# VHH binders against Mitochondrial protein C2orf69 (C2orf69), part 5

Target 1, 361 residues: Mitochondrial protein C2orf69 (C2orf69), of Homo sapiens (Human) (q8n8r5)
Amino acid sequence: SSCSQARTMNPGGSGGARCSLSAEVRRRQCLQLSTVPGADPQRSNELLLLAAAGEGLERQDLPGDPAKEEPQPPPQHHVLYFPGDVQNYHEIMTRHPENYQWENWSLENVATILAHRFPNSYIWVIKCSRMHLHKFSCYDNFVKSNMFGAPEHNTDFGAFKHLYMLLVNAFNLSQNSLSKKSLNVWNKDSIASNCRSSPSHTTNGCQGEKVRTCEKSDESAMSFYPPSLNDASFTLIGFSKGCVVLNQLLFELKEAKKDKNIDAFIKSIRTMYWLDGGHSGGSNTWVTYPEVLKEFAQTGIIVHTHVTPYQVRDPMRSWIGKEHKKFVQILGDLGMQVTSQIHFTKEAPSIENHFRVHEVF

## First folded at step 13 (VHH)

Design m4 (from k2 with Y53W)
Fold by ESMFold2, fold request of step 14:
Structure m4 (fold): chain B 361 residues (1-361), chain A 122 residues (1-122)
Amino acid sequence: as target 1 above (361 residues)
Amino acid sequence: QVQLQESGGGLVQPGSSLRLSCAASGFTFSKYDMHWVRQAPGKGPEWVSSISWSGSYTNYATSVKGRFSISRDNPSKTLYLQMNSLRPEDSAVYYCAKDRYPYFRGSEFDHRGQGTQVTVSS
């Protein structure tokens, strides 16, 4: 193995073989939920789940004594990440002839970055339902979109209901998937019985002591406790094109809070991050309508905007920087807590720094 | 200056095939996704197909999927649309369109050519 401490995270565009084994282990720790229905059962999204290492109750291990196996309490905090253009599963990105250089920003690798940033949290990556030309992320289940995935926001598309139902179903499926993995390990032990002359496999329930020695190595991939909506809190993060989901949610706030379950979900959102939001379409990259922002400011949600020159100083898309400034200004005037940072201001605009916002926000 | 020249249209019977070509100049063709758009009389423009700048990926409108095939040849700066199993509803002026942004900075129709007429009759 040749992993080096010099490469703890996979930086964008410059991934290498130096920490290949560690990167493969991180990707294997993610649970992929390939079909999670939303509010309309015909509308599903792929989700990726990573449980961040919990700090929980600490144990003091005495020298020479085996460590006590005490489960950590489950995280109550959930980070919901909406990826941007180009981002996909690592396996797909490494085979992409146009965008293979961005493989370090795969869904799995970003989930790992977020797990370090948000300890004691479940990290959920919510993949778009359509990718135009295998690169433009289109959030059709959350917002009315053109063929390129540029949004047409409205107050009643149903993004809050869709997100809420995705979470309800994802929590149930993640609990079932953890139970299935435990059952599969148990069935593997039962099927692998040797030294049996048996015409029927149903009569053999013997488990060897050596088979049980393998089960502790499999527990490292997932926490003991499945996610639960009870007393859950949320951080929402949109990156690049993924910010269209956050924007649509803002347009829906006034109508969505009329549903008691959705209102409770809204009240459980603590923080929202807009990371370098951008898309084509000439406008509507940042919400600038005062009536929408007035409703948002009443929620008390903490707002972070983190941008780079790639988006906010692009002459071809000059509205993005203007709209970002207006978004921050209106929310600040309304008394909302807003953190706003422009990163890499002394460097030329670049796609590399666009992705590197994940490392500095 | 960007220049796009479509050719290959004509009058054909239902079930026929046609191949449209689009010669491009005035920009670095290999940096841009390309599109075919069509417009029938009395209708607005309709997106038909797109192809990524390298040619590796394509997308099609549901109305043409399985019948039409988009391709490009970057050395000759030429975009193609192979149209098979043509139907009367495919009758339109077909336009070649350049994406406004290179690579993946965004996607938006920018320039189009003069168009080539495709007419499918019975």
Scores: ipSAE 0.599, ipTM 0.846, lowest interface PAE 1.5, mean pLDDT 80
Fold by ESMFold2, look of step 13:
Structure m4 (fold): chain B 361 residues (1-361), chain A 122 residues (1-122)
Amino acid sequence: as target 1 above (361 residues)
Amino acid sequence: QVQLQESGGGLVQPGSSLRLSCAASGFTFSKYDMHWVRQAPGKGPEWVSSISWSGSYTNYATSVKGRFSISRDNPSKTLYLQMNSLRPEDSAVYYCAKDRYPYFRGSEFDHRGQGTQVTVSS
């Protein structure tokens, strides 16, 4: 875990008319938070942030009253994404002997897809805390799970509190990190590229204080507003195994809203997306209990479900499609705004189309 | 039909080593994760270790970590468990198990075999 060295961001690049450079540059614009505590300081998750592009302090010039004691950041929208099995950081996936073929669905690449889909939003990828056999995502900090990460939902686990505290701590950590990178390095690096032709002749001795100026990426491309909870709104997205987190949150709604801070957070959730949910275990891939769904319907949250034949037409897991239909029907009967789409219906079920739901939802 | 045949158990003293084998047939062995589970008298089944379908990744129960080593040989369709520094608490019938799903479609035990007895007694 010498991962700190990889964040100084000097890949070797092959040069010469690189059309794939924009994808590599996009992946490098993600801020990785390697240890974010949640509700319990001993329970942490890794988070990945792709910051919103938007108007910074350098762009605003609306002088009002001179007594502006405390500037209020503009309202922000945040997308919280819970990945499925196999998904990991790009570098890990390209070296994975079993799953390298799915590298296009890395955490960074999905964050980029989501940034395009949700413009002017901060994109957060919330990684599971355990991966069984380096491939099965296990959301142990959000839901009671067996050794393979299959959920055992209940009302008391504390997923809302864990998510809320993760956000509080992640926003604080990212705010400090982004605020410290206010220097404009773009103009200086175009002039200082002559230093790359000067080799160092000494064997040792560099203490690295000079590397602070070279490590700063193009600040002009990043948002000047750090993430902030003030008046923030949220979209939650679960993909595949990640849907277990959304399901657990539904089971907790009645009890969780009794906490003032958690209730305020719940009220800030605008939209929830279930993208092709699935896991082993024989049942409970979709929430079908009317008492749970009745509480959810009172929130006014907009619900989107997007599924593919890979999950809803799988003979080995035949409950998934039945439960999806029941979830949508019960919520619709309760008056909730629910959209539901089955994608790739004229194609055979495939893992490729399972991942491609990210492109069509 | 799917068949799993465990062997290599026995009666040994504490601190001894044993190597368990599991011969597999009736399915495409190299597409499935494999597991070792054990069951002591009067207790339910206990997961011991898992190995991914390619053999590249393994997981162990905390009680055996550092002492047991799982491996597989896909050409010979054989799963192994090397058991070192055996303790009386390791006494059990050991079963190899096929995962129900290929690759990463899901994970669930599909218990297949008669087991091999391991007894560690002073």
Scores: ipSAE 0.643, ipTM 0.862, lowest interface PAE 1.2, mean pLDDT 80
Fold by OpenDDE, fold request of step 14:
Structure m4 (fold): chain B 361 residues (1-361), chain A 122 residues (1-122)
Amino acid sequence: as target 1 above (361 residues)
Amino acid sequence: QVQLQESGGGLVQPGSSLRLSCAASGFTFSKYDMHWVRQAPGKGPEWVSSISWSGSYTNYATSVKGRFSISRDNPSKTLYLQMNSLRPEDSAVYYCAKDRYPYFRGSEFDHRGQGTQVTVSS
């Protein structure tokens, strides 16, 4: 009775190399501009800038043939993002006893998401000037609002003038910040060279202090090339409460085109995104005035709407879904290039899905 | 049914203090931001103060900032307004108001109580 010991070959646990994709997503350093004045010195906004990926790659000038027309720098594309309620800096959100659960949707994280969605683009986050109870965004510098940030749209508040001057001033401030960093790098290297005074031979046997090679962290000076407004193209994105800014811009289009500089800026806008627009004003979450939308149709701006059941199927705010449908319909009837998508339609309405629109639009 | 009952109003001297209370019932108190609004004779309603649903954040009208303090007790479903350094201009009916929307959906005044009279006079 030969007990054949079935050697249970212990299947060698293939140590699945967890590729720790330590995607060190090199936290692309956002430049914070704490106070940028618009057209009125009393109207200022805070801006975040995330530079385009790849501007810091020194094109090693291969000594190419001198006769090749310097390829005109690719037209600089700028994405302007207007945040919604709850959104703030990551550090603020993590410490916020009400908002900490939404920390993944911080301004820095959303800027990073947008930088992946819009490669080779500058991402500008334009913060609201006030937050009611540290959660409700109030765009008081762009649109007349009540204490809670519900908009009162009009034709003459000066949102276009404010936005234009914010961009002019932000561009100038970003250029000056970078030129100062470049000058400070040059001055540090020049001082280090001259102090090689002659080593007098004194023999004292002081032990080998390991020269910690300070690995010069290549501060890859992200060469923020100064964005030129004249050759710039723009994409505007409003999310949730941030859509009130986009709406106010539509109300002002007719008057704004009378200014030559603002008309040139309007002509540089290629695309507008309404991401899950919503507010508590009872109406005008989506612009449905035919006269306003007729002026908008003359711009040739491409329109994208991305919404969720959280806004457009809210029984407490039933106007939002009705107005959204009407907005898309009127733009279509006017012959505009408009797309509309409802995301997460098979899921329960949630604030999480409201934010997740950033991942899927 | 949503019910809000204000109390603690009265006649007081300038520079005195008063504490208003609002007892809330008929809704989940801890899910809603709460507000105080006042209305003086011949004037429209004036926002006074707001407090977030958790009680962590507060806002005040410029006219009352540094003198008034809003607070809440979620277990007892009570909203408070501590009023210090009272002035004749603070004389009004004070109303407790519930926010229309829970948590983060937005903010709007929904229901208010019957109010409590505050009179500041020498």
Scores: ipSAE 0.886, ipTM 0.963, lowest interface PAE 0.5, mean pLDDT 88

## First folded at step 15 (VHH; from m1 with H111S)

Design g2
Fold by OpenDDE, look of step 16:
Structure g2 (fold): chain B 361 residues (1-361), chain A 122 residues (1-122)
Amino acid sequence: as target 1 above (361 residues)
Amino acid sequence: QVQLQESGGGLVQPGSSLRLSCAASGFTFSKYDMHWVRQAPGKGPEWVSSISYSGSYTNYATSVKGRFSISRDNPSKTLYLQMNSLRPEDSAVYYCAKDRYPYWRGSEFDSRGQGTQVTVSS
């Protein structure tokens, strides 16, 4: 009776390497620039800067052949973003009784999304100067607007001059702030723990707690290279109401080119994105004037339009979809590099999809 | 059908107070921002004040800021304008106006009532 000992093969525990994608998404520090003057001291905007991830060029200390011209730092690319309605700082949005549900689309979060879409670029969020009822963005410093932020476009409002001077001043301020080690790191994690110090009286003895020398973790000084305008290239992005700024810039192109500094800035613009453009003005949500678009076609700027049914299929605002189609058509007829995408076409129009254009463009 | 009925206007002396009311019907009042607009004789319409659909936010024209207060009661579907420290230049027909769009899709004057006359005179 041969008792065949069934060797229980102990199944080797495949230690599933949990790739802890500790994507420490190093929360790129946003620099807030309050009250940046533009065209005049009374025309100011708030700006948010998200710096380019410094490639830690490990300077491989290759033995310096002394004659290699220091590679000119790669031309710094800057993305300029104009927010839409409802969008604000994350702290403001979370406390907003009407718009708290859209907190994921805060200025800081969108800047982070754009930083992933445009690697090695500086992301500038240019906030509107006014918000009607804390929700309607009014770009009064860029375009003449009614009380609700609906634009009245003209050729001479000075949007280009304002934008140019904002950038000049913002670049100077950012350089000075970076040189002054007082980066007020708005760490999100300053939840002010209201340590209610309950005065518990307990008398107990001061045993000499060894001062653990907190080793100052070498704060790897992210070498913020100060942005320079001279060798900079630009991408302009308007989202929803923010598209009114882009539209006003188109109306001013002919006159703006007469200024040498503004013309140089215009020539540094590579691409423009209209993301789900829309406003309640009844017309000119998309620029459809052939003479304006002819001036635009001469710039060589690449145009991208990304829209959703929320804007272009709105029965209450039927002009938006018509104007969008006409805008894209005229630019194509003028021989511009233009792309047009309608996202979420199989879904019902929604505000959620309106914001989601940031993830898919 | 959207209906807006203004009331509470009258003849008052400078420095006095008046409270306007607007009864709303025919739409979901709590979904729309509401506005007060006024029109004086021989002048165009002037925006006076706005209130968000929840009542949480208000805006005022510079001419009335610190003197006027807009409020709403969503259950009763009523919009109010408290007017304090009235001046002769506040004399106008005051109109309650509904926003065209619900929530924050946009802001535009849609429909208004027949108005109520406010006259400020010594």
Scores: ipSAE 0.873, ipTM 0.956, lowest interface PAE 0.5, mean pLDDT 87
Fold by ESMFold2, look of step 15:
Structure g2 (fold): chain B 361 residues (1-361), chain A 122 residues (1-122)
Amino acid sequence: as target 1 above (361 residues)
Amino acid sequence: QVQLQESGGGLVQPGSSLRLSCAASGFTFSKYDMHWVRQAPGKGPEWVSSISYSGSYTNYATSVKGRFSISRDNPSKTLYLQMNSLRPEDSAVYYCAKDRYPYWRGSEFDSRGQGTQVTVSS
């Protein structure tokens, strides 16, 4: 792996997250869904799933008496993370001539950070569908974007429908993946003899045909216990460029809730985090339209904003800080529960501290 | 202050090749992604190609992909566009453009030069 030998000689960064042994384990435990259809079957996104950290490890870490241990229920909470520019899978980042220095903020490593912050939750990373020059994230499936990925928000694009369908399909695909241990593949009743031969040399999840292989597959699947959309609750997190997705969702609230299924999904969203939002385009990095924010305030969603000088004190993009302040003020005036923090205020603006917001929010 | 000077255009026949150059000054060239944009008479600007600040990555408009090649030489602060298999619809004034933001801060067109005329006979 690039985190082990090839990258141990990198000069130390300014206090950012580093590749670690636990991060390497988490990267190997992530389930990558390479093509998840959304509202339009031809519009797909890549998703990364990391199961909640709570099962197995905590049970094994306790010294414990022989007292009964109750089976843990599957997680009901899901964290949806929308990454920013530069971020990609660890392997891609370590081989990127311009981005390798930010490898600690790969999709897998951030998923690991989020799993520690949100215990007993599934962590979903929802990757953009296009990257301009292999570094600028473009959320074309969620919001009308120019060639550089700068958004043009509107009320009718369909981001809620796309996100909802992504989740429906991702939940089903993760169920199929965790159920890849097919009884028919290992069944000796025959028809399976051909399937057993073919799937055996093509299946990668089973150790073999033994019951221990299935038992180990069940233990492996414990980290990826199939999620259910019913009774699920959600936290949405946008980081940097990924905040454009959250912003687009706000523009759509009034129209999107007219669909019964999407309205139920909206009501299952507990919390939204804007982490250091920023993009080019001269405006609309933060939503400042009172009519849009009035609809948002009626949802009762808890709002967190976490920013750094890299975004809110950038002379080249001076609208970002002004819009952030206005966003927080309007929502507060509307009675919404909003927390707002500016981190690293006494340090020079830096992209390192931009990424380090993940460590302090 | 920022100065971009395109050159290398001319009148050529279909199927010919041309190499455009753009000399840059007044900013740290190696910090910025660069672009080629073209504009035909009576039409709006059309993006042609982009290249990252290190030169490691490129993007092309569908209409030119496979025929045009963007490159840069950071020591000489020069951007290039190699245009092969030229067609009459490639006739335009070609501009090089600096990105507004350095490195990873974002992407947006900013300054451009005076342009160089490329005319491919019909």
Scores: ipSAE 0.687, ipTM 0.869, lowest interface PAE 1.2, mean pLDDT 81

## First folded at step 17 (VHH)

Design t4 (from g2 with R105K)
Fold by ESMFold2, fold request of step 20:
Structure t4 (fold): chain B 361 residues (1-361), chain A 122 residues (1-122)
Amino acid sequence: as target 1 above (361 residues)
Amino acid sequence: QVQLQESGGGLVQPGSSLRLSCAASGFTFSKYDMHWVRQAPGKGPEWVSSISYSGSYTNYATSVKGRFSISRDNPSKTLYLQMNSLRPEDSAVYYCAKDRYPYWKGSEFDSRGQGTQVTVSS
């Protein structure tokens, strides 16, 4: 509603100063699913959904058409984003004494950036299940992790199964939420999913959330295509620590294909982006094992890597740049379509440019 | 050269309190998250607690949550662990540990001190 330019950069844009929503209004457009079960009921993640533009249902029952079938929903594209360290909901970040300066990279704001980058796509943010010191993301439900969230990759952990089940349950929960007359995308602090009363069960030191009434809704009903797995395609994006999820999926690929539902899901993945991957642990930030990469190369998935000096030119973590080069080299030699870009090479390494990769990839 | 020196341990009865201190030198203390780790006889190291570089956030092992409190004083380069309602199973050598990376770069144990013995009589 307010005409202000968002604090999101487009590197080549000029004269694009159009009337835009305030950052506060845009953050309220996200649907928060506070407890989504994955591979089992004890392993849940929080998900954030920003629905695709063009939410209309096609017209049915035209005059003069005697045998019209039910309209099929259009093919959907879904972007699955795994955030890195520091990133959290906007409200939490603005109140964080150490992380408030990075509030522009909140989960909601990145979802908005991704919606512009991938128009007509559903944007899903898949939050880690634990944060050490409210800042280090720990993907315990996807990969063996130490207490700091550094991964120990394994072919048998079950990350593909967990991700698949998260999507099945999230799509069902979002469909049930959207079937009610009250659309509460604007109320991200609900402690129950809109189709089930289920409080958030985070262990990452998040403060308790007060239950608020969700009665305020738009007066007009929306015509709408809910998220659907039918004919869906996927792009997976890992940023920073979130790349550990993508890496774990690669390790599991050969075994995960043996389940027919998971194999169908794998075949629906079109593109994977590694955005400035990095973590502690001394190694294994990028996959460099040829056996693993050979299986990945057979998928035909388009691969994009986007890195900055903050990660790949860090003397304290010198393995990251070496491993990134090997990852790209091995996949290229195996015939995969791989984009490899290093951004901000003429600027000093900085965590700000680490986050700004979202604007230039 | 990084130096960490723990103090304040001793022999106490169950239900007692102790306050451990760790004097830090040889690095910019206020840039690094800090940790307490303990090791009982015949056991491997056990993480106890962590505190962020500014002191604003803390984490605790389930076994000590509600009883122990970690704090830091950046001007004096000192880390603290207040241990209340001590139990015999808290008996261990307690070490303070520096994180390897500053600020937001990641987390990993780096250096630790020589430790201070805490013994809670059974």
Scores: ipSAE 0.691, ipTM 0.873, lowest interface PAE 1.2, mean pLDDT 81
Fold by OpenDDE, fold request of step 20:
Structure t4 (fold): chain B 361 residues (1-361), chain A 122 residues (1-122)
Amino acid sequence: as target 1 above (361 residues)
Amino acid sequence: QVQLQESGGGLVQPGSSLRLSCAASGFTFSKYDMHWVRQAPGKGPEWVSSISYSGSYTNYATSVKGRFSISRDNPSKTLYLQMNSLRPEDSAVYYCAKDRYPYWKGSEFDSRGQGTQVTVSS
């Protein structure tokens, strides 16, 4: 009785080549504006500008195709992003002893994410004026806040006036900086190639002066066309603590509309995004005052809320989820175009998912 | 239960130094930012200083900046306030306060101790 040994051929594990998409996402150069004054010279914010992709591509005139597509008018859409807690420049975040793990959510990286989400748009990151303990964003120039950045919303703080003048000044500064070639390109790729000049002694001879004309690499000056504020449209995005700015703008709407320039700016706002709004103030994480929201409903601004269980299901901050629900309800009852999505509902609440809202909204 | 016990207060002359201590128990001390607040007679509470949960970052009220230094020892669960160049206006009950939220989830005063009296007088 010949026991035929069935050789179990061990199926060779197909090593799935993880195509490391080396997304050499050409890090679009961000312009940093270190001090941009608003309406009050004492109220200044730092801004980061990421230009739209289309402005820096000199169309190499490939000689052939006669369809001179008229140069598409420069993108007139601007995305204004208000960061949350912990978010800072990538270099600062990588060195942050408490928050280095969140470096992927740096201002530059989020600006890049937003540039993919909003193609052909200028991305403006408007930094808070203060960070308590280098982690809590305090938007003191936009909203009255305590020392920790918890907001005390009112109708007359001047957030709209500040934002408007900040944009006017930022637009002017961005034009002037581009004209001056002073792109402080934070090229991370100054990897100091330690050119170990190995002293190779090779002696050899006098061959002739071929004047290599150093072809001037045409530094393709990204012709940042000066954005006109008057013809611009806006999307406002608040993330986490940055939502306090959006909330303050809602409180000011009634008064802000009295100024013709601010009213024109308000009318240029197309969409507002609240991305996982949250703060530690105990209330008003989401605006639930019917009178404020009635004024908001008159603007015709489209509202999107994208939240995670990290904020809206937090047992320590149970008001957040309640207020969010009420906010969305009131806006719906007022006939506003409002969307609400809770992301990652099947996952445990996490800070990672809190940040990942940027990828999925 | 959260317990905070301040000590090291006393009567001192102007220009002197004092070191306050706060012994913490009943919570994971190393997860919370810590604060010093003070209250002078007839005045509301005034924030003095904050320190991050790791001890890496500190912040100070303008009134005490350059004179006071906050520090912490996470293993011993102790918060400190070194007060130098004391002034009569620094006279108050000093309270150690725990942050309500761990890490960076938020910042708010939560529990405080019984306080320690600091009196700066000639």
Scores: ipSAE 0.886, ipTM 0.963, lowest interface PAE 0.5, mean pLDDT 88
Fold by OpenDDE, fold request of step 20:
Structure t4 (fold): chain B 361 residues (1-361), chain A 122 residues (1-122)
Amino acid sequence: as target 1 above (361 residues)
Amino acid sequence: QVQLQESGGGLVQPGSSLRLSCAASGFTFSKYDMHWVRQAPGKGPEWVSSISYSGSYTNYATSVKGRFSISRDNPSKTLYLQMNSLRPEDSAVYYCAKDRYPYWKGSEFDSRGQGTQVTVSS
């Protein structure tokens, strides 16, 4: 009885190379500009800049492939974002005893969300100049406001002039920050040459202090290409309280067009987004003045409104939903390209859904 | 029904201190920011101070900054205003005001009490 030893061929374990796509989501470094002056030296705002994807890739000149893809012209599109209430720097929000639960909607995180929504664009977060009780955003440099940041819109506050000068100064500051990093690289190579001083032998046994090799954090010098305002296009985004800035800009349009530089800037604005606009002012959360909206209709700016039940179905602020409907209607009647979407209509009104508008617009 | 009852007002000399209290009832006190406002004779209402619903953050009018301190005790539903270095210009009826909105929804003055008279005179 010849027991044929069935050689169990051990199936070679195909080590499935788990391509751990460690998507090193290279955390795009945000440049913080702590104090950018506007049109008035007393009016300054903090700005956060997230550069477009691809500007920081050193062209490793890999020698071989002759397809010199013509360097795509640097992205000329800029997204300007005006934050709402609660939103702040991530470090501040995580330590905030009231707002910490909303840390996912920090300025840096929203800039990152916007960078995915608007590929190949510069993302600018323009922070409010004041926060009442560290939670209510007050855009005092753009719009006349009460102590809580509720706006009193007018035609002559100088919001366009302020915004224009903020951008001019922010662009200049972003360029200068980069040029200084480039100059510091060149000066280090020249000094290394000459100190061939003779090694005199003195033996003294100084103990080996462990030179902590400061790991050179590869400061991947994100080469911010200097944005030019003249060739730039703009998208404006207001979220919640940040919509008061957009509204104030509409009130100023007629007067702002009289300045040639500001008129050129207005013509460079392609699209405006109102994301779940709201404030506690009792009215004018949405602009419903036909005379203001007629001036707006002449710009050719594309309008998008994305709202949630948190704002437009709030029984305590019933004007918001009414004004929103009227705003969209008037713009439609004026022949503007306007879209309106109400998100999360099947869900209970919540501040969470209010923030989630950033993910779905 | 929302009820706010101010107390602790009186006649005091310049440089003195006074502590106002406001007893709150008829709402969830710990959900609302609270405010002090004052009204002097022949003047409009003036904001004095605000405190966040948790008590973690406070704000003050420039006129009272460094002299006044707002605080709250959520368990007892009481708002306080410590007033130090009182001046004749601080003479007013002081009102405790509830914020209209809970938490982060916005901020606006809502219900106020009957007020308490503060008179600073030599």
Scores: ipSAE 0.895, ipTM 0.966, lowest interface PAE 0.5, mean pLDDT 88

